# Ledger of designs, part 4: VH-VL binders against RNA polymerase II C-terminal domain phosphatase-like 3 (CPL3)

Target 1, 181 residues: RNA polymerase II C-terminal domain phosphatase-like 3 (CPL3), of Arabidopsis thaliana (Mouse-ear cress) (q8ll04r923to1103)
Amino acid sequence: FASQKLSLVLDIDHTLLNSAKFNEVESRHEEILRKKEEQDREKPYRHLFRFLHMGMWTKLRPGIWNFLEKASKLYELHLYTMGNKLYATEMAKLLDPKGVLFNGRVISKGDDGDPLDGDERVPKSKDLEGVMGMESSVVIIDDSVRVWPQHKMNLIAVERYLYFPCSRRQFGLLGPSLLEL

## First folded at step 12 (VH-VL; from j1 with light chain A34N)

Design m2
Fold by OpenDDE, fold request of step 21:
Structure m2 (fold): chain C 181 residues (1-181), chain A 121 residues (1-121), chain B 107 residues (1-107)
Amino acid sequence: as target 1 above (181 residues)
Amino acid sequence: EVQLVQSGAEVKKPGESLKISCKGSGYSFTDYWLGWVRQMPGKGLDWIGIIYPDDSDTRYSPSFQGQVTMSVDKSITTAYLQWNSLKASDTAMYYCARDYEWTGDYTFDYWGQGTLVTVSS
Amino acid sequence: DIQMTQSPSSLSASVGDRVTITCRASQGISKYLNWYQQKPEKAPKSLIYAASSLQSGVPSRFSGSGSGTDFTLTISSLQPEDFATYYCQQYDSYPLTFGQGTKLEIK
């Protein structure tokens, strides 16, 4: 009897990657990003991307490829984002270039607002409505605990990944960003 | 097979309205930006704009902003380019094209056959 | 707006020739450049994206290079079916802009 894999729900923003809108990036940082992105293109595994149509930069968390590879062997992977369908689709492509990891298992809230410009004053809640199976068989990885009021027991909280200066500011963090280091 | 099929040639007079169409098939219509490109007779390519069919988000060239309107009907996987009042200078071939995205790179990988619009008195 | 300038505007060559077309951007666009081929009375066809990536189905005799402001399309050995007009196109910033085109004719 083949055992059914547990489901692993992966938050995207500040968990697997960090994104910043063009208008949130200073000119001096943009130049750095462009150089880094060009260099990144020469690497077997890319981590830095620029999306004109979405008007944003995206940086993947270090170790993401190894993590996803290992996780995919143990879990049925699901992506979760508060972003819209376009964003979710693009991020899924980045994280799963071959289309084998998620196979359409992507949840996007879309209408609930811009994940990059979310009002912290408005409680945003996540749920497992789009995840098939028993809730008891679901593991959630997210940088934020409060957004999972009904599934706290399923949640593994991880440290936020903040690459861009604007993201650090968003969380009130001082000092240089990873981009600046 | 990915296909973009455009509506037939149009012959119009100045001041008339026009709406041409581009029907997509063979792919998820709502997941790809769709672009419009103008080519005046014997001239090069002019980018008009792009539209995301899922939410009708649009980007217009400043040269075409307010001159044309892009829209979509998702239910029939069709995009439209519309003029409220045609000018003789609108005479051109109009192409729709799928704007394929891969890891932040964009290319118009599939094109419609074009719609010839002729505006003359 | 970013202006794309191709050189030359027209070129005559023979079958078997090595052909080079250049495209210059008015400002740095990294590698956000496409090349298209258009034959008479036909829609354009994508050849190269990201300055140097060959589009699926395009013969290997086509290649692209460059970054920043200067880009090159090369046809290593011209074939009869390659006589056409070629366009570069930047997707670094809005509005998207095309070069004026390079018409490749039979010598």
Scores: ipSAE 0.891, ipTM 0.964, lowest interface PAE 0.5, mean pLDDT 95
Fold by OpenDDE, fold request of step 21:
Structure m2 (fold): chain C 181 residues (1-181), chain A 121 residues (1-121), chain B 107 residues (1-107)
Amino acid sequence: as target 1 above (181 residues)
Amino acid sequence: EVQLVQSGAEVKKPGESLKISCKGSGYSFTDYWLGWVRQMPGKGLDWIGIIYPDDSDTRYSPSFQGQVTMSVDKSITTAYLQWNSLKASDTAMYYCARDYEWTGDYTFDYWGQGTLVTVSS
Amino acid sequence: DIQMTQSPSSLSASVGDRVTITCRASQGISKYLNWYQQKPEKAPKSLIYAASSLQSGVPSRFSGSGSGTDFTLTISSLQPEDFATYYCQQYDSYPLTFGQGTKLEIK
């Protein structure tokens, strides 16, 4: 009999990666991003991406590839985002270029859902209804605890990954961004 | 295998309406943008626009904005390009193509066979 | 709009020749450039994406290079089946735009 793996639910935004819309990026930063992205193409593992159709830049969290590789050996991986299907699909492709990690286990929310444009005043919540039948076998990794009111016991809170200046501003953080360093 | 099959050739008169189709198969239709490209007789390629079948999000070339309408019926994995009132200048070959994305790079990797539209009085 | 200008518009070559087609963008587009091949009465075929990445199934005699504004498509040794029209296409920004095409004819 095949061994049953526990499920690992992974948040995308500010957890595994950081994205910023084109209109949220200053011209001076765009030039830097373009140069960095071009340089990134020469690396065996890329971390900076530009998506025209979504109109956004995406930066993967350092160590993401090693993390996903190790996690996949221990867990059945699931992606969970408050973004729309397009975003979820693209991020899933990005995080799983060979299509072996998630195998379609990607949950997105609505057509209008966008974590990048989310109003902080509007409560958002996630649940495992579409993930697994047994909650006791699920581990959740997310930067935001508040979005998992029914699954706090399953949640491992992680530090937010903020690469773009706009993302730092979103959370009221001062000082230069990782992009600027 | 990925395949895009377009509707047959059309012969129309100016002022008539037209809706041509492009049926996708062999892939997840709703997960890939689909593009339309015009090629006038003996001319180059003109990008019309792209549509995301899942939510019908669209991007139009300014030259075609308001001139044509892209739509999708997900239930039958079919995309459409339509005119409300054809002009003689609409005479061209029209291609649909899958817009494949890889790590932020986009390419039209699979094309329909094209639909020839002839508009003449 | 970003204008894509190919050079030359047409050229004649012989089987075995090395052929180079250039494409210039009116502004910097990084590596967001595709190359397509179109034969008469056929749909275009993807050759190169991301300026230099060879599309699956495309012969290795095809190669692309360039970044920013200047790009090149090279056929190292022209084969009979390579006589066609070639197009560059940028996907840096909307609207997506094609070059005017380069017709490669047999000498």
Scores: ipSAE 0.888, ipTM 0.964, lowest interface PAE 0.5, mean pLDDT 94
Fold by OpenDDE, look of step 13:
Structure m2 (fold): chain C 181 residues (1-181), chain A 121 residues (1-121), chain B 107 residues (1-107)
Amino acid sequence: as target 1 above (181 residues)
Amino acid sequence: EVQLVQSGAEVKKPGESLKISCKGSGYSFTDYWLGWVRQMPGKGLDWIGIIYPDDSDTRYSPSFQGQVTMSVDKSITTAYLQWNSLKASDTAMYYCARDYEWTGDYTFDYWGQGTLVTVSS
Amino acid sequence: DIQMTQSPSSLSASVGDRVTITCRASQGISKYLNWYQQKPEKAPKSLIYAASSLQSGVPSRFSGSGSGTDFTLTISSLQPEDFATYYCQQYDSYPLTFGQGTKLEIK
């Protein structure tokens, strides 16, 4: 019997990456982002992306590629987002360019909502509906603990990844953002 | 194989309504933006707009805003472009095209064969 | 709106020639530029995306370069099937806009 891999559910927003709408980015930062993005294109692994159709910038968490590679060997990977299907689909493409990591195992909860109007602003409960397997075999990585009321024992809380100034403001944090450093 | 098949040529009079179609196949229709492009006779390409079939989110060129309406029927993987009242100036070839996105880059990678719309009195 | 200006509007060349078409944006668009080929009575075909990335199935004799406002499409050795009209297209900002086209004719 091929040992069934444990399932790893990965939150997207503020966990694996940070996104900001165009209108949430100041003009001075936009120019910086454009330059950084252009430079990023020359790197073997990209971390900064601009999506015109979604009207947002996305920055991947440092070490994300190494993490996903290692995790994929041990776990069946699942993506979880409170964003809409478009956002989830695009983020999945970013995180899995070859389509080998998630294989469609993507959960999006905000079908009609703003992809960035997540549970960080309005706490919404998450569940493992759609994740196949026994709950006891699921590990969850998320920056938010409170959104998993029924799965606290499965949850590994991680530090939020906040790259954009607007994201820092969202959480009431003072000081410069990672973008500004 | 990805394919976009458009409806046949149309001959109309000014003031008439028209709805042309573009049927997608060979890919997940709801996961890709679909664009419309106008090409007037002997002229270049004009972007009309794009629509996301899953939720019918739309982006219109200001030049076409209010002049045309994009829509989709997901159940038959078909996109539509419609006019409520045609003008002679609407005479053109109309293309639908899949707007393929890859890591923030967008390109119209597959095109329909085009629908010729002729509006004359 | 971002205006895309191609040069030349038309050119004549022979098989085997090196051909260069330029596209200029009215403002900086980073690398958000596509190139298309259109043959008579046919739909456009994608050639280049992201200013320099070759679309799948496109011959290697096609290449794109540039960033910011100035872009170039190059055909290293023109083939008979390359006679067509070429368009640049920006996807930096809405509305998406095309260049006016460059008609490449046989000399």
Scores: ipSAE 0.889, ipTM 0.960, lowest interface PAE 0.5, mean pLDDT 94
Fold by ESMFold2, look of step 13:
Formats: structure tokens, C-alpha cells, sequence
Structure m2 (fold): chain C 181 residues (1-181), chain A 121 residues (1-121), chain B 107 residues (1-107)
């Protein structure tokens, strides 16, 4: 009890990984992804995954395994996503296959006390006060500053990870995505 | 130990309703998809659909869409397969199975013992 | 719908034999293929997932191979408990579909 680690809250999307729905992936890219996924299975730490029931591809950010190993020695790790519980659970399994990093410290849609609404005009933001209640003991890593109105002092903003072409288009960027070589 | 325990055999007449059950234990019921599979007498396996118990999200085979309803009561870790009006062609063994998933690979790794449904005049 | 066609439909073999069962998909399914074993009056049992990965508790005499449209289940040395019906099943796309089955009988 006398010695405890600081908490590190990690955003998932565009921070640790990039996901794309099947219907947003062009046929030519799907063929490439299938080949890459098959090759990736032979690596000790996989970075590319296909989820039939969620209807999506997920690519992990390069260097993530070294980062998580080192961060877990210095911080108590938490995952935070505005995605639903199924998505959050699956991403946690990918990032923590041995189950020793997050140990149930996964925050998903509805866990932070903010209202959830199907109306696309309602703003959504992230807030730790309803879940953790300890703002001063937390460091946050996220690709977006605007989603953290309540925790600006605790935020380390990072470059957005955009592997799939549809994700680049979502943010209005020109040129090839990382998948496109 | 993961267990899926199904309700007992049913003998019904055409036009009657039926709801059979599958109770899961020994695992986190809401963390895994659960599938239903039909096996007609002397025949192979037909996928009916899957349901995610946490939010009742479903995927139905087109062959069964509108013919049966999958549902769950997660408070008692029980899934259901339901007909509003049985037909003689519904006579079969019905299995529930946990659709285990790890890193995007899916397998029905635990199966219930099956519920035999007989529909005859 | 992806049709899964198994060959042969039935097979007779002796204890100790090497047995090969094939499964062909009507379109490419990468490695998204499972194999199941079903004994009479029993529920199916998972043997292999992802075309070649052995399910926990399954004896090492079972192996799977293949990718794309053509897949093989091999039993390297049949044991008495291996006489059953075997099904392949794809999880590439909906609806999930099974092969028609291969009945393996004692000769």
C-alpha cells in the first residue's frame, strides 16, 4: 500500500492501433490484408487481425509491444475507448494476451458516467472522474486533445496512427495510407 | 469447467410454439458469442446463428431468419431458441455451442448435449 | 453462401492407418477453417481451428493444413476412438457453413 504506481490511461483508436470496417475496405486492399494477415500469424507478436463478428480489421501500431512492456514497469495501465464493451474487450485481449497488463482496467462506452446517445449531433468526450476519481495521479496518452476537456494538464498528445486508407479519408488526408506501402 | 446444459427433449404438433434453453456455467457468459446449430436426423450440421449475450446482438443464417428467434436472459446465464409455429420440418437435434474467439479466430469449443425436437401430427 | 465440399463422403480404414480427409471451399477463405469430430449420439467436438492449429486436449496425431480453397485433415495413425464423422466449417463470412461430413469407419 505505501508504494503505488501512477496510472497511465491509454486511448485505443488512432493511438495504439487503427481499425477499419469490412465495408470500408476496398476489394484490392482486402486481398493484400488477407495475405499480410496470413504471413503475420508466423510472427511471435502479431500486429494484424480480422474479426468476423465485429466486421473489422485491426492493425496495431509499430513498437507497441516494447512500449507496453516498459510502461507496465512504471505505470498501472488502463485502457480507455469510446467503443462498446465487445470492442474494448477484444482490443484489450490483443494488447494483453497474457492478461497481466490491464487486469480489468478497461474503460468503455458508458463506464465514465457520460450520457450515451445515438443522435450523432450530441458531443462525446472522455472523463475519468466518474470512473477513477483521481485526476492528479493520472497520465493520459491520446491522439486527440479535444476529447479531454476535464484533464488537459494530464494529457500527452500523440501523432494519429492511420494504417487504412479509409482512416486517412476520415481525417481528410491526401496520399497513400501505410497499408498502401 | 465450462458447461452448456440444454433443456429436455420435446414432442410437439405442427403449429405449436416452443422455447428451448441452454444454460451456460463455468465461464463468463456475457464475454462469448453463443451459437445454435441444427442437425436433422441422419444429416450434417446447419448453422442457425449466433448471439452475443451481453447486448443480445445477433447474426442469423438467411435460411433461419424469420423462422426462429434467439434470445438470452443474462441474469440466469441462459440462451433460448424459440419458434412461434413449429413445422414438421423442424424435427431435429438442436445444439447450443460457445463460439470461442481469440485474436480473430473463432471455434465452437464447447457444445451442449443437444435438445431433440420432434414435430409430428 | 460459401459451399464446403468434403471428400470422401465415407472412408473405411484400419487402426494404425494414415487417413486424409479433404475439404474444398467454393471461394477463397484464407485460413478461416475449423474441423470438428462427431461420434454417434454425441455433440460435435472441436479439433482444429485456423486450418492448422490444434485445439487444446486434441491428440497430436491430428493435423490440419491448407489455405484458400483446399484443406486437409490428417490422422497420422488411427486409434479406435477416432472412428467418427468429421466436418469442416468456414468462418470467413456469413452464413457460417459446414461441409457435408466424412464418415470414418473401421475396416
Amino acid sequence: as target 1 above (181 residues)
Amino acid sequence: EVQLVQSGAEVKKPGESLKISCKGSGYSFTDYWLGWVRQMPGKGLDWIGIIYPDDSDTRYSPSFQGQVTMSVDKSITTAYLQWNSLKASDTAMYYCARDYEWTGDYTFDYWGQGTLVTVSS
Amino acid sequence: DIQMTQSPSSLSASVGDRVTITCRASQGISKYLNWYQQKPEKAPKSLIYAASSLQSGVPSRFSGSGSGTDFTLTISSLQPEDFATYYCQQYDSYPLTFGQGTKLEIK
Scores: ipSAE 0.773, ipTM 0.927, lowest interface PAE 0.6, mean pLDDT 87

Design m2
Fold by ESMFold2, fold request of step 21:
Structure m2 (fold): chain C 181 residues (1-181), chain A 121 residues (1-121), chain B 107 residues (1-107)
Amino acid sequence: as target 1 above (181 residues)
Amino acid sequence: EVQLVQSGAEVKKPGESLKISCKGSGYSFTDYWLGWVRQMPGKGLDWIGIIYPDDSDTRYSPSFQGQVTMSVDKSITTAYLQWNSLKASDTAMYYCARDYEWTGDYTFDYWGQGTLVTVSS
Amino acid sequence: DIQMTQSPSSLSASVGDRVTITCRASQGISKYLNWYQQKPEKAPKSLIYAASSLQSGVPSRFSGSGSGTDFTLTISSLQPEDFATYYCQQYDSYPLTFGQGTKLEIK
């Protein structure tokens, strides 16, 4: 028996979680985040994290744990991010603390074929061909259609997760972020 | 088992250069920040900085920025601390330590045995 | 820079005593605080991270508490091997800073 599961490729940023750099967070919001993080760390399933060495806050999307449980029964799970290896590794630890969901199937900047072709700038698109090889065996969940020009038929687009005020500004959106509500 | 093995004690004169080493084994060397900590004789602990071996990204204490250089050779899982011109005030024990991180909480969980550097004229 | 002030600087106690060491930060650091133990001629050893979480392999007689600016390390029943200097260290902000140390002597 040669095929048991399809591959599910999950985008990280704005799909499963939202991250914000310290210098993009106002001091009054930093104070709120610190209080929330203290409360959240006491919960069995944490959703808010602070990373000093990366200089960022990370908030997991609500419902993520139920989603990952169900998806792992149906798919071989992969993470794909435009972020660097450090970021990708840290986010995978948050999403898979026991190491049983992704089993090292984490794709980050420099893991696809585009940087190896001499492209020195950050890639503007994601591509599975150089890493996974077979696009017809994959389902993709991502908040951004434009980053998947070669895989649009495999894509399930989801609403952007925008927890931090700076993330709303990044996408030109008016009104308060989820942190501010 | 995680180990950090540091190079041996050094006796130097002011103005000389020095490069001391810290070899990591028993863990994925490129997956963890590695820190350097100074302890002057009979004194407490001073944070020098941290380096991420995968890409050599660094954070220095302002007290040490420009005074010492951290580097790594990840092919042999070895980190270095280097002075171009030692001062008598550099006399101290120097520790390397793995900066363990889980879910945003950091601690130096494994330490090298220390390298005693003595600088006297 | 965040200054970490430990109290007392030194103390003596008997085996079996409960010992309390305090650490005060010059500004709020949430729970981003470590405790280390250092025995003479040895490297420091991690005891507690995140103010109150016990590091693997550390005896349960050690505990930590506090948040914000005031933190406490407690040894509930002092043992002969607990003779050491104890350091707090914050990881809220750069530079990372240690307290000045508390030397614990067993009498």
Scores: ipSAE 0.783, ipTM 0.928, lowest interface PAE 0.6, mean pLDDT 88
Fold by ESMFold2, look of step 12:
Structure m2 (fold): chain C 181 residues (1-181), chain A 121 residues (1-121), chain B 107 residues (1-107)
Amino acid sequence: as target 1 above (181 residues)
Amino acid sequence: EVQLVQSGAEVKKPGESLKISCKGSGYSFTDYWLGWVRQMPGKGLDWIGIIYPDDSDTRYSPSFQGQVTMSVDKSITTAYLQWNSLKASDTAMYYCARDYEWTGDYTFDYWGQGTLVTVSS
Amino acid sequence: DIQMTQSPSSLSASVGDRVTITCRASQGISKYLNWYQQKPEKAPKSLIYAASSLQSGVPSRFSGSGSGTDFTLTISSLQPEDFATYYCQQYDSYPLTFGQGTKLEIK
């Protein structure tokens, strides 16, 4: 029994990163993003990515790899998204480029034709289907509490990461996004 | 070892239909976009489109939209390019290529050997 | 559509020469540019991605540079196996487009 680890379930959207579709990004912001992405390539760790075929920009939350490295020593890590399989796979590659943190423990609950979590689709709740381990030994990190109706005692709620202006509008928030700062 | 093996050369007449194939092996076929590229005799490269084998999501060049159909049979790791009615101007070499992606950068890293399609009276 | 214009269309050079090939995009494409090499009767091979990153197994005599609209492929000391046609290709926007090619011939 001493060899068992607790499981850590990490929601990706608005928790570890923020993604925005091309058609939700204004032209003036797109020009800024292109300059930032080019500059970001020169840094030790990239945080800003453009995915032509998925039609989206993705910005990683600062400090994420240091957090994941530390967490991996204490927990068996699982990534969780309501996005589709392609999106989940791409985000896992960004967060775990060497493939040593998650070992295929990447859970995607979305339909194949819908890469992002939280679009105009019917609101969905999350559950621990696909997570191996005892439910009492699972910790969940997510920016949204109401989507975990049966696991509130396992949940650590975190501040929503909103980099893109369209993501602030999605949640009805006023004022500048982090891109605009 | 990643391999893309295309079907053999075709000689056709205008108005005939044709379906050529590209079989992938040595990699997870459904995890990568697959592209088709045309090269007319003595000419450069033209992008036809790409398809994602997992869900058959496609992107076509406007020049080829409605002129050809891309499809896959993922159970045999094979992609297809199909014409309903060939024209003499379709005479070309047709390549399939894996569209490798890492962190948002795309390149066609493995190519099939090509299928020569000749359409003449 | 983003037009990719290569210069020159053809080039004669000797083994050991320094060769430059340029590619101009009709609008800004950041660093979203590939270079391919194609030998006669063969499929193209990937050389460079993201404008300047060498593909695995490509000799260091090949280099790429540029961003925005103007890009360059350089071969620092031409070798016999480098005689081929070279294509740039953008992946900024659909449709993906290639330059018309630059044929590099032995002088």
Scores: ipSAE 0.788, ipTM 0.927, lowest interface PAE 0.7, mean pLDDT 89
Fold by OpenDDE, look of step 12:
Structure m2 (fold): chain C 181 residues (1-181), chain A 121 residues (1-121), chain B 107 residues (1-107)
Amino acid sequence: as target 1 above (181 residues)
Amino acid sequence: EVQLVQSGAEVKKPGESLKISCKGSGYSFTDYWLGWVRQMPGKGLDWIGIIYPDDSDTRYSPSFQGQVTMSVDKSITTAYLQWNSLKASDTAMYYCARDYEWTGDYTFDYWGQGTLVTVSS
Amino acid sequence: DIQMTQSPSSLSASVGDRVTITCRASQGISKYLNWYQQKPEKAPKSLIYAASSLQSGVPSRFSGSGSGTDFTLTISSLQPEDFATYYCQQYDSYPLTFGQGTKLEIK
């Protein structure tokens, strides 16, 4: 029998990265972001991005490259986002610049509307429809447990990655954001 | 090979309507923003707007907002720019261009050959 | 709107010359700047993106630099095919805007 990799389903928002709309970012933070982004361009691995057409900043979770590299050796990787196709496509480019990790295994549930329609902003449920393989062979990594009512046993809950102040506010968190530190 | 082929030159009178086209081929048409640029005779480049063919999301220059309409027909990978009532001042070369995006950087990397629109009484 | 001002509007040079064209933005645009080349009766061609990244297929004699408000396009050694009009274009904010162009003519 041929060996078969397990499937790893990865949530995007607040799991692998954090995004914020331009209008959700204060002016004082925008200046900081611009400087940081410029500096980030000089790094071998970039983590901070600005998307004009989507009107958002995106910060990748620290260690994301190492994680994805190691995970890809053990799992067939899948991306899952509640965002729209544009968002999913762009995030996939960031997370898989060579196009080898996901190879089109990207699920976007958002329709027309806000490209940053995360699962925490709109109460929606996720499922494994479209994910190949048996459910017993699927591992899910997500910051939100409640969105996986039918797949709780497959879920590894991770701490939310919140880089932007607005994201912290969304979850009622006080204190400075990672951006401010 | 990525190509953008635009419709032929147009000669119109003021007040007439016009719809010019830009057909994309050689790439996933719905995955790239498409821009329109105006160039009046002997002048520079003016950004009109961009459209995302997948969902027809649009961004217009304020100078062109309400003056033109961008649209797409995904089934034939064609983008359109239309006027309801042309003015003499609309006389120009109109280019469509693929707006290539990579990690937040955007550039018009492929251009149509242009459509010359002449509006005169 | 962000105004892009190129300098000079026109210049004459000879083959082999080092040519520099500048572009100034009315406000900070980080590195969100492109350079294009346009030959007569032709569509523009992308040269540089992200202020300094060379577009695929563009000769290495072209280079871009700058950040914030001041940007430069440099042709290290002008070739006959380089005589054209050059445009800078910002993609920091809507509306996207072009410089007025710099016409590079043969001396």
Scores: ipSAE 0.887, ipTM 0.960, lowest interface PAE 0.5, mean pLDDT 94
Fold by ESMFold2, fold request of step 21:
Structure m2 (fold): chain C 181 residues (1-181), chain A 121 residues (1-121), chain B 107 residues (1-107)
Amino acid sequence: as target 1 above (181 residues)
Amino acid sequence: EVQLVQSGAEVKKPGESLKISCKGSGYSFTDYWLGWVRQMPGKGLDWIGIIYPDDSDTRYSPSFQGQVTMSVDKSITTAYLQWNSLKASDTAMYYCARDYEWTGDYTFDYWGQGTLVTVSS
Amino acid sequence: DIQMTQSPSSLSASVGDRVTITCRASQGISKYLNWYQQKPEKAPKSLIYAASSLQSGVPSRFSGSGSGTDFTLTISSLQPEDFATYYCQQYDSYPLTFGQGTKLEIK
């Protein structure tokens, strides 16, 4: 236990970043996003990305690079998403382009819980079953508390990151999104 | 190290079926989109489509939708392009290519040697 | 569909010349553009991605520029191995489309 390192499980969606499908983005916002993405390429660290084959835009939460650097010195980092393997892989590449922060510790659950016709149970909650050791040795950061029924004592809730207008509407929130500001 | 090896040249008649192959090696086959590109004799390049080997998700050019079928066999890291009924206008060189992606930028970075398909009476 | 129009369709140049090849998209594609080189009886080779980023192993005499609708491939001091056909290709939207090609020949 002297060499044991605390694990930090980081939820991806609305916690570290925000993604929006192309068909959920209005044309006037698409024009803004294209200009911002081109300008973002000139910056030392990119935060805005467009994925043609996945049909989505992704915006990283501000300050993410400093957070991950500091957290990696204190914790063994793990990524968690309810998205599928392709999505999880792509988001891990954005957050860890050199592959030194997570070392393949990326958990994707979207492929495991696909709905089937005929009343088969499909899990919609998050858990660490079969992927990690002791739950008491982990800290979880997520924007949603209710999705962690087995790990409630390990959870630190954070405010949702809502960059795209469609994401604000998804959660029933009024007023402009961060993109619109 | 990364290699895409395509099946040999084919000479067929109109109306016949055909399935050509592209075997990938030296990389994680299921982690990259794989594309098919046609080049008619003396002409430029036409995008046929792409397939994601992990789940067989596809995107077809409208010009080729319903004309060809892309598929994969993950267990032997092989992709296929298939016609049910060839036409003389299908005479062309067919390339497979790995569609490399990093941070949302895509390029066909490794190409097969091509498969020449000749369809004639 | 986004049409990609290259200019010129062919040109003749001498070893040591500086040449430029242009590619125009029928609508804005930001920087989502590749350049490929194809020598006779060979598969295409990736040269430039994201309009201006040089692919690994490509000589520095190749450069790309542009955004939106107008793009340029420049080759400084042509070498004998540079006589080939060059294609631009957009990855902004489906279908992915190539330019018609620019054939670069020895004068």
Scores: ipSAE 0.778, ipTM 0.927, lowest interface PAE 0.7, mean pLDDT 87

